# Designs tried in a protein design chat: VHH binders against Sushi domain-containing protein 2 (SUSD2). Part 24

Target 1, 195 residues: Sushi domain-containing protein 2 (SUSD2), of Homo sapiens (Human) (q9ugt4r445to639)
Amino acid sequence: RLASAFGDPHFVTFDGTNFTFNGRGEYVLLEAALTDLRVQARAQPGTMSNGTETRGTGLTAVAVQEGNSDVVEVRLANRTGGLEVLLNQEVLSFTEQSWMDLKGMFLSVAAGDRVSIMLASGAGLEVSVQGPFLSVSVLLPEKFLTHTHGLLGTLNNDPTDDFTLHSGRVLPPGTSPQELFLFGANWTVHNASSL
Short names: E, the ipSAE of ESMFold2; O, the ipSAE of OpenDDE; V2, 0.75 times the mean of E and O plus 0.25 times the DockQ between their complexes.

## First folded at step 21 (VHH; framework vhh_7mjh_2)

Design e6 (from s1 with S104Y; at its last look DockQ between E and O 0.79; V2 from the best seeds 0.73)
Fold by ESMFold2, look of step 21:
Structure e6 (fold): chain B 195 residues (1-195), chain A 123 residues (1-123)
Amino acid sequence: as target 1 above (195 residues)
Amino acid sequence: EVQLVESGGGLVQPGGSLRLSCAASGFTFSSYAMSWVRQAPGKGLEWIGVIYAGGSTDYNPSLKSLVTISRDNSKNTLYLQMNSLRAEDTATYYCARHPRWGTYYGPDAFDIWGQGTTVTVSS
């Protein structure tokens, strides 16, 4: 099952719920205890070609780790139209290769503007550039059914509980913009959990 | 044309140290995970450890305190540092390449092997 985050930032959960959350900071997109999978993203204003900030926010970085795997971060490169990949907080060069077998994951890069990550569990991420921001897609195999939390929702074929807070409290499907901001803020990354 | 060549084997005293090298050619070394494997006389193969393309390592728990695997991508070379050697570490040591993720090879299979280098630990 697929979930996405793109644009300003627009989210499509694993069960198909759409929402927008214009937060600034780092957020949990996905946690799954089954494999100790963690996906986090940074949202911030973008910079236009003329040097001004965008009016809303969008994703500028995404990071992933599963269990004791290597940690990969993909972020927008400064002043370029491409992506920069960090491996365990060090910039990774693709000078002579387009793919790497890392601990617990397979990493590949297409032309510097699309990064694919496959995890040992079968989970996958695809990251590309979309305007001033990132586009992130997450694909989960069936074994993750009922095992996900975060901004990308609960994968259980029931979109009515996609806005589930850390506490387990579920916001209703007709949630106001104010309550959607509460949902997004509820999933902020704290320093100790940051990838 | 794909080739792995081990070197650095020989005779060493118990308690000594030795570093083995594995020269790689004919493929993009920096993309692949690499392992060391050994075979003592009359015994089966024993996995020593792996180093992933990014430098992270995992070791056979029985050998973890004795070995360190490293790589130098600029020289296309894999290394095995062994310390506190004992008679039971006498073996032929092989470097081996892990297949790229997504191939039909089984788990922990290797698609390319070196010829091996012999280490003898004897008083």
Scores: ipSAE 0.555, ipTM 0.841, lowest interface PAE 1.5, mean pLDDT 83
Fold by OpenDDE, look of step 21:
Structure e6 (fold): chain B 195 residues (1-195), chain A 123 residues (1-123)
Amino acid sequence: as target 1 above (195 residues)
Amino acid sequence: EVQLVESGGGLVQPGGSLRLSCAASGFTFSSYAMSWVRQAPGKGLEWIGVIYAGGSTDYNPSLKSLVTISRDNSKNTLYLQMNSLRAEDTATYYCARHPRWGTYYGPDAFDIWGQGTTVTVSS
């Protein structure tokens, strides 16, 4: 099942719910206790090619870890376009290679603007540059049913519970933009949990 | 030509250490996960540990306390350090490459092998 986040930023949950959340900070896109999968994203104002900052925020970095796997972060390079990849907080160079077999994950970089990450669980991520922001797609196998939470929702074929707070409280479908902002803010990454 | 060449084997006294090297050529070494495997006389293959492209490692729990695997990607070289050797550590030691996003266990875990280097632990 596919979920995505892109633009300023617009989210499509695993169960097909659409919403926009324009918070600034680091947020939990996905957590799954099943495999201890964690996907986090940083949202910041973007810098356009002409040097002007965007009024809204977008994703500027994505970090992923599953269990005791390596930690991979994909971020915009100096907000000028292109991607930078960090492995366990160290910048990687892909001048001589386009892929790496890492602990618990497979990393590949294409054309300097797209990164694919395959995880041991079968989960996958694709991160690409879209204007001044990142586009993130997460693909999960069926075994993750009922096991996900975060901004990308609960994967259970029920879109009515996609706005589930960290506490487990479910906001109703059609919740107001103001409430959606609070929903997004509720999934702020705490410093101790930041990848 | 893809090739792995182990070196550093020899006679070691009990309580001693071994430091083996594996020189890789013919492929982008820095992309691949690499393992050390050994085979004692008359016994089957035993997996020692793996080092991933990024430098992270996993070890056989039975050997973890005695083993360190490292790599120098600039030299296309894999290393095995093993301490406090016993007679039971006498074996031919192999370095092996894991295929791209392959399995890490079983006969299909490796697609390239070195010729091996023999370590004999004896007083």
Scores: ipSAE 0.873, ipTM 0.930, lowest interface PAE 0.4, mean pLDDT 94
ESMFold2 (binder alone), look of step 21: mean pLDDT 85; pTM 0.852

## First folded at step 22 (VHH; framework vhh_7mjh_2)

Design i1 (from e2 with V50I; at its last look DockQ between E and O 0.94; V2 from the best seeds 0.76)
Fold by ESMFold2, look of step 22:
Structure i1 (fold): chain B 195 residues (1-195), chain A 123 residues (1-123)
Amino acid sequence: as target 1 above (195 residues)
Amino acid sequence: EVQLVESGGGLVQPGGSLRLSCAASGFTFSSYAMSWVRQAPGKGLEWIGIIYAGGSTDYNPSLKSLVTISRDNSKNTLYLQMNSLRAEDTATYYCARHPRWGISYGPDAFDIWGQGTTVTVSS
């Protein structure tokens, strides 16, 4: 099952719910206890072509770890407008290779603007550049059914509970923009859990 | 063209240390996970540990206190540091390459093997 985040930032959950959350900071896109999968993203204002800051926010970085795997972060590269990859918080160079067999994951890059990550569980991430922001797609195999939390929602074929807070409380369908902001803010990454 | 060549074996006293090297050629070394494996005389293969392309390692729990695996991607070289050696560590030591995608361990998980280097631990 596929979920995505792109633009300012627009989210499509695993069960198909669409929403926009214009937050600033680091957020949990996905947590799945089944494999200890964690995907976090950073949202911030972007830089437009004329050098000015965008009015809203979008994703500028995403990080992933599963269990005790290596930690990969993909972020916008300031100079080129392409992508920069960090492995365990150290910047990687891909001048020699286009793929790496890492602990718990397979990493590949294309053309400086697309990064693919496959995890031992079968979960996958694709990260690309979209305007001043990242476009992130997450694909989960069927075994993750009923095992996901975060901004990309609960994968259970029922979109009515995609807006589940940390407390377990579910926001109702038809949630207002103000309530959606509270949902997004509820999934803020704190320093102790940051990848 | 694709080859792995081990070196650095020899005689060492009990309690001593030794560093083995594995020179890689004919492939993009920095992309691959690599392992060390050993075989004592008359015994089967014993997996020592793996080092992933990014430098992370995992070890056979029974050997973890004795060994350290490292790599130098700029020199296409894999290393095995062995400390506090005992007579039972006498073996032929091989480096081996994991196939792309493979995270399985053991002899069937390797597509390229070196010729081996012999370590003898004896007074």
Scores: ipSAE 0.521, ipTM 0.819, lowest interface PAE 1.6, mean pLDDT 82
Fold by OpenDDE, look of step 22:
Structure i1 (fold): chain B 195 residues (1-195), chain A 123 residues (1-123)
Amino acid sequence: as target 1 above (195 residues)
Amino acid sequence: EVQLVESGGGLVQPGGSLRLSCAASGFTFSSYAMSWVRQAPGKGLEWIGIIYAGGSTDYNPSLKSLVTISRDNSKNTLYLQMNSLRAEDTATYYCARHPRWGISYGPDAFDIWGQGTTVTVSS
């Protein structure tokens, strides 16, 4: 099943719910206790090609880890407008290689503007540059059914519970924009949990 | 031509240390996960440990305290540091390459092998 986040930013959950959340900070896109999968994203104002800062926020970085796997962060490069990849908080160079077999994951970089990450669980991520922000797609196998939470929702073929808070409280479908903002804010990454 | 060449083997006394090297050529070494395996006389293959492209490692629990695997991508070289060697560590040691996104720990887990280097631990 596919979920995605893009733009300023627009989210499509695993169960097909659409919403926009433009908070500034680091947020939990996905957590799954089944494999201890964690996907986090940073949202910030973007910089246009002309040097002007955007009014809204967008994703500028994505980090992923599963269990005791390596940690990969993909972020916008400030100077080039391309992607920068960090492995365990160290910047990688892809001048001589386009892929790496890492602990618990496979990393591939295409044309400097797209990164693919395959995890041992079968989960996958694609991160690409789209304008001043990143686009993120997360693909999960069926074994993750009922085992996900975060901004990308609960994968269970029930869109009515996609707005589930940390507490387990479910906001109803059609919740107000104000409540949706609080929903997004509720999934702020705590400093100790930041990848 | 893709090639792995082990070196550093020899005779060592019990309690001694030894550092093995594996020189890689013919492929982008920095992309691949690499393992060390050994075969004692009359015994089967034993997996020692793996080092991933990023430098992370996993070890055979029975050997973890005695071995350290490292790599220098700038030199296309894999290393195996062994300490406190015992007679039972006598074996031919091989470096082996894991295929792209094909990491397993069985005998078929490797697509390239070195010729091996022999380590003999004896008083």
Scores: ipSAE 0.871, ipTM 0.930, lowest interface PAE 0.4, mean pLDDT 94
ESMFold2 (binder alone), look of step 22: mean pLDDT 84; pTM 0.844

Design i2 (from e2 with S104T; at its last look DockQ between E and O 0.78; V2 from the best seeds 0.72)
Fold by OpenDDE, look of step 23:
Structure i2 (fold): chain B 195 residues (1-195), chain A 123 residues (1-123)
Amino acid sequence: as target 1 above (195 residues)
Amino acid sequence: EVQLVESGGGLVQPGGSLRLSCAASGFTFSSYAMSWVRQAPGKGLEWIGVIYAGGSTDYNPSLKSLVTISRDNSKNTLYLQMNSLRAEDTATYYCARHPRWGITYGPDAFDIWGQGTTVTVSS
């Protein structure tokens, strides 16, 4: 099942719910206790090619870890407009290699603007540069049904519970933009949990 | 040509230490996960540990306290540091390459092997 985030940013949950959340900060896109999968993203104003800052926010970094796997962060490179990849907080160079076999994951980089991450669980991520922001796609196998939460929702073929808070409280479909902002804010990454 | 060449084996006394090297050539070493495997006389293959491309490691729990695997990607070299060697550590030691996104710990877990280097622990 596919979920995605892109643009300012616009989210499409695993169950197909659409919403926009323009918070600034680090947020939980996905957590799944089944494999201890964690996907986090940073949202901030973008920098246009002319050096001006965008009015809206977008995703500028994505970090992923599953269990005791390596931690991979993909972020926008401000100077080049491409991607920078960090492995366990250290910047990787892909000048001579396009892929790496990492602990618990496979990492591949294409043309400097697209990163693919395959996890041992079968989960996958695609991160790409789209304008001043990142686009993120998360693909989960069926075994993750009922086992996800975060901004990308609960994967259970029920779109009505996609706005589930940390507390387990579910906001109804058709929630106002103001309430959706609070929903997004509710999934802020705590400093101690930041990948 | 893709190849792995182990070195550093020899005779060592019990309690001694030894560092084995594995020189890789013919492929992008820095991309691959690499393992050390050993075979004692008359015994089957025993997996020692793996080091992933990024430097993370996993070890056989029975050997974890005695071995350290490292790598120098700039030299295309894999290392196995062994300490407190015992007679039962006598074996031929092999470095082996894991295929791309094919890390398993069975006999078919590797696509390239070195010729091996022999370590003999004896007083």
Scores: ipSAE 0.869, ipTM 0.927, lowest interface PAE 0.4, mean pLDDT 94
Fold by ESMFold2, look of step 22:
Structure i2 (fold): chain B 195 residues (1-195), chain A 123 residues (1-123)
Amino acid sequence: as target 1 above (195 residues)
Amino acid sequence: EVQLVESGGGLVQPGGSLRLSCAASGFTFSSYAMSWVRQAPGKGLEWIGVIYAGGSTDYNPSLKSLVTISRDNSKNTLYLQMNSLRAEDTATYYCARHPRWGITYGPDAFDIWGQGTTVTVSS
């Protein structure tokens, strides 16, 4: 099953719920205990071609680790206008290869503007550039059913519980913009959990 | 065409150290995960460890304290550092390439093998 985050930023959960959350900081997109899968994203204002900041925020980086795999971060590149990949917090060069067999994951890059990550569990991420921000897609195989939490929601074929807080409390459908911001802020990454 | 060539084997006294090399050619070394495997006389194959394209490693738990695997992608070379060698470490040592996204340890795990280099630990 597919979930995505793009734009300012707009989220489509695994069960199809749509929402927008204009936070600034680092957030949990997905945690799945089944394989110890963690996906985190950074949201911040974009920079327009004239040097001014955008009015809202969007995703500028995404990081992933599953179990004790290598840690991959994909972020907007300040030099080329495409994507930059970090492997265990070090910038990775793709001059002679377009793929790498990493610990617990398979990484491939197309033309500096698309990055695909396949995980040992069968989960996958696709990252691309969308204007001043990233577009992120997460694909999960069926075994993840009932095993996900975070801004991309709970995958259980029931969209009414996609706004589930850390406490287990569920915000109702039709939640106000103020309550959606609290849902987003509830999934803030703390320093000890940062990838 | 595609080749792996081990070197650095030989006779070592007990307690000594030895560094084996594996020269790779004919493929994009920097993309692939690589392993070391050994075979003592009259025994089966024993997996030593793997190094992934990014430099992370995993080791056979029984050998982890005795060996270190490294790679130099600019030289297309894989290394095995062995320390505190014992008579039981006498074996032929092979480097092997994992297929693209195919990390397993069985006999079908590797698509390319070197010819091996022999290490003898004797006084």
Scores: ipSAE 0.574, ipTM 0.839, lowest interface PAE 1.3, mean pLDDT 83
ESMFold2 (binder alone), look of step 22: mean pLDDT 84; pTM 0.842
OpenDDE, look of step 22: ipSAE 0.867; ipTM 0.927
ESMFold2, look of step 23: ipSAE 0.523; ipTM 0.809
ESMFold2 (binder alone), look of step 23: mean pLDDT 84; pTM 0.843

Design i3 (from e2 with G106S; at its last fold request DockQ between E and O 0.91; V2 from the best seeds 0.80)
Fold by OpenDDE, fold request of step 25:
Structure i3 (fold): chain B 195 residues (1-195), chain A 123 residues (1-123)
Amino acid sequence: as target 1 above (195 residues)
Amino acid sequence: EVQLVESGGGLVQPGGSLRLSCAASGFTFSSYAMSWVRQAPGKGLEWIGVIYAGGSTDYNPSLKSLVTISRDNSKNTLYLQMNSLRAEDTATYYCARHPRWGISYSPDAFDIWGQGTTVTVSS
């Protein structure tokens, strides 16, 4: 099942719910206790090619870890239109290689603007540059059914519970933009849990 | 040609230390997970540990306290540091490459092997 986040930023949950959340900060896109999968994203104002900042925010970084796997962060490169990849907080160089077999994950980089991450669980991420922001897609195997939470929702073929707060409270479909902002804010990553 | 060449083996006394090297050539070493495997005389293959492309490691629990695996990607070299060697550590030591996204801890999970370097622990 596929979920996506792109633009400033627009979200499509695993169950097909569409919403926008323009928070600034780090947020939980996905957590799954099944494999201790964690996907976090950073939302910031974008920098246009002319050097001006966008009024809205978009995803500028995404980090992923599963269990005791390596931690990979993909972020927009400063002053360039490309991507920078960090492994366990250290910047990687892809001058001589386009892929790496890491602990618990496979990392591949294409043309400096697209990164694919495959996890041992079968989960996958694709990160690409789209304008001043990142586009992030997360693909989950069926075994993750009922085992996900975060901004990308609960994967259970029920779109009515996609706006589930960290507390477990479910906001109804058709929630107002203001309430959706609070929903997004509710999934802020605390410093102690930041990848 | 893809090749792995081990070196550093020899005779060592019990309690001694030894560092083995594995020189890789013919492929992008920095992309691959690499393992050390050993075979004692008359025994089967035993997996020692793996180092992933990023430097993270996993070890055989039976050997974890005695070995450290490292790599220098700039030199295309894999290392095995062994400490507190015992007679039962006498074996031929092999470095082996894991296939792309084919990491497992089974001896049949490797696609490239070195010729091995022999370590003899004896008083």
Scores: ipSAE 0.878, ipTM 0.932, lowest interface PAE 0.4, mean pLDDT 94
Fold by ESMFold2, fold request of step 25:
Structure i3 (fold): chain B 195 residues (1-195), chain A 123 residues (1-123)
Amino acid sequence: as target 1 above (195 residues)
Amino acid sequence: EVQLVESGGGLVQPGGSLRLSCAASGFTFSSYAMSWVRQAPGKGLEWIGVIYAGGSTDYNPSLKSLVTISRDNSKNTLYLQMNSLRAEDTATYYCARHPRWGISYSPDAFDIWGQGTTVTVSS
């Protein structure tokens, strides 16, 4: 199953629910206790050529860890057109290689504008540049069915519970724009859980 | 041709220290996870530990306090530091390459091996 986040930021959950949440800060895209998989993203305004911020927000960084794996972050580089990859909070240099076998994950990069990450569980991420922001896709194998939470929703082939809060409470289908903002804000990353 | 060449073995007294090197050639060393394995005379293979491309390590729990694995990607070289050596550490020491996206720590899964370097700890 695929889920994605792109634009300002627009989300498509694993079960197909669409929504936009124009927040600012760090958010849980996905967590799954089955493998201790955690995916977080940073949303912020983009920077225009004249140095001012864009009017809306979008994703500018995404980070992933599974169990005790290495931690990989992919973020927009300060330079035009590229991605920067951090391994355990240190910038990686890809001078001679296009892939690396890391602890618990396989990292592959293409031309500085597309990064693919495969995890030992079989989960995968693909990160690319989309305008002033990132585009993030997440693919989960079958074993994650009923085991996921976060802004990308609960994977169970039932979109009615995709808006599940941290508490376990489910916002109903047809949720108002105000309640969608509550859902987005509910998945804010707190200091103790930040990757 | 893909090659791994170990060096640094020899005779050492009990309580001594030794650093082994493994020179890699013929492949992009910086991409691969690498392991050290040893074999005592008349015994089977014993996995020592792995170092991943990014520098993270995992060790055989029985040996974790006695060894340190490191790598220098700019020199295509893998290292094994051994301290407080004992007679039971007498063995041939091998470096080995994990296959691309290989998750097994079993020596049977490693795709390239060096010829080994022998360490003898004197009585």
Scores: ipSAE 0.641, ipTM 0.863, lowest interface PAE 1.0, mean pLDDT 83
ESMFold2, look of step 22: ipSAE 0.591; ipTM 0.845
ESMFold2 (binder alone), look of step 22: mean pLDDT 85; pTM 0.850
OpenDDE, look of step 22: ipSAE 0.875; ipTM 0.931
ESMFold2, look of step 23: ipSAE 0.529; ipTM 0.825
ESMFold2 (binder alone), look of step 23: mean pLDDT 85; pTM 0.854
OpenDDE, look of step 23: ipSAE 0.873; ipTM 0.930
ESMFold2, fold request of step 25: ipSAE 0.589, 0.622; ipTM 0.844, 0.855
ESMFold2 (binder alone), fold request of step 25: mean pLDDT 86, 86, 86; pTM 0.863, 0.861, 0.860
OpenDDE, fold request of step 25: ipSAE 0.875, 0.874; ipTM 0.931, 0.930

Design i4 (at its last look DockQ between E and O 0.75; V2 from the best seeds 0.71)
Fold by ESMFold2, look of step 22:
Structure i4 (fold): chain B 195 residues (1-195), chain A 122 residues (1-122)
Amino acid sequence: as target 1 above (195 residues)
Amino acid sequence: EVQLVESGGGLVQPGGSLRLSCAASGFTFSSYAMSWVRQAPGKGLEWIGVIYAGGSTDYNPSLKSLVTISRDNSKNTLYLQMNSLRAEDTATYYCARHPRWGISYPDAFDIWGQGTTVTVSS
């Protein structure tokens, strides 16, 4: 199954639920205890050429770790306008290679504007540039059924529980814009859990 | 032509140290995970450890305190540092390349060196 986040930022959950959450900060896109998979994203205003902020927010970075794998962050590059990849908080250079076998993951870069990550579990992550922001797609194999939570929802073929809070409380289908903001804010990353 | 060539083996006293080298050519060394493996006379292969493209390592738990794997991508060279050597460490030591993830069977090595022999005299 596929879930995605793109634009300002718009989310499509694993079970197909659509919503927009225009928050500012770091958020849990996905956690899956089955493999200790964690995907986090940073949402912030874009920066125009004159240094002022865009009107709304979008994703500017995404980070992933599974179990004790290497930690990869993909973010917008300030200098070149493409993507920058960090491995365990250090910037990677792709001058000679377009792929790397890392601990617990396979990393590949296409033309410097699309980054693909395959994880040992079979989970996949694709990151590309969309205007001033990132577009992120997450693909999960069937074994993750009923094992996900976060902004990308619960993968269980039932979209009615995609808005599940940390507490386990489920917001109903047809949730108001105010309640959707509560859902988004509920999944804020705290310093201790930041990748 | 893809090649791995080990060097640095020889005779060493018990308690001594050696650093083995593995020179790689014919492929993009910086992309690949690499392992060291050894074989004592008359025994099977024993995996020592792996170093991933980014520098992270995993070791055989029984050898972890005795060995350190490192790599220098600018020289296309893999290293094995061995300390506190004992007679049981007498073996031929091989470097091996892991296949690219997802393009072949993932638990086999696709390129091996010829080996370098370490003898620890008791």
Scores: ipSAE 0.513, ipTM 0.820, lowest interface PAE 1.6, mean pLDDT 83
Fold by OpenDDE, look of step 22:
Structure i4 (fold): chain B 195 residues (1-195), chain A 122 residues (1-122)
Amino acid sequence: as target 1 above (195 residues)
Amino acid sequence: EVQLVESGGGLVQPGGSLRLSCAASGFTFSSYAMSWVRQAPGKGLEWIGVIYAGGSTDYNPSLKSLVTISRDNSKNTLYLQMNSLRAEDTATYYCARHPRWGISYPDAFDIWGQGTTVTVSS
């Protein structure tokens, strides 16, 4: 099942719910206790090619870890318009290689603007540059049914519970923009949990 | 030509230490996960540990306290540091390459070295 985040930023949950959340900060896109999968994203104002800052926010970094796997962060490179990849908080160079077999994951980089991450669980991520922001796609196997939480929702073929707070409280479909913002804010990553 | 060449084996006394090397050539060494495997006389293959492209490692729990695997990507070289060697550590030691996307096949190796023999004896 596929979920996505893109733009300023628009979210499509695993169960197909669409919403926009333009908070600034680090947020939990996905948590799955089944494999201890964690996907986090940073949202910030973007910088256009002409040097102008965007009015809205977008994703500027994505970090992923599963269990005791390596930690991979993909972020927008400063003023280059490309991607920078960090492995366990160290910048990787892809001048001579386009892929790496890492602990618990496979990393591949294409053309400097797309990164693919395959995890041991079968989960997959794709991060790409789209304008001044990142686009993120997360693909999960069926075994993750009922086991996901975060901004990308609960994967269970029920879109009515996609706005589930960290506490487990479910906001109804069609919640107000104000409440939706609070939903997004509720999934802020605490400093101790930041990948 | 893809090749792995082990070196550093020899005779060592019990309690001694030894560092094995594995020189890789013919492929992008820095991309691959690499393992050490050994075979004692008359016994089967025993997996020692793996080092992934990024430097993370996993070890056989029975050997974890006695071995350290490292790599130098700039030299295309894999290392196995062994300490407190015992007679039972006598074996031929092999370095082996995991195939691309090897995490899906943890027991699969596509390239082997010729091996280097370690003999622990008083």
Scores: ipSAE 0.875, ipTM 0.933, lowest interface PAE 0.4, mean pLDDT 94
ESMFold2 (binder alone), look of step 22: mean pLDDT 85; pTM 0.852

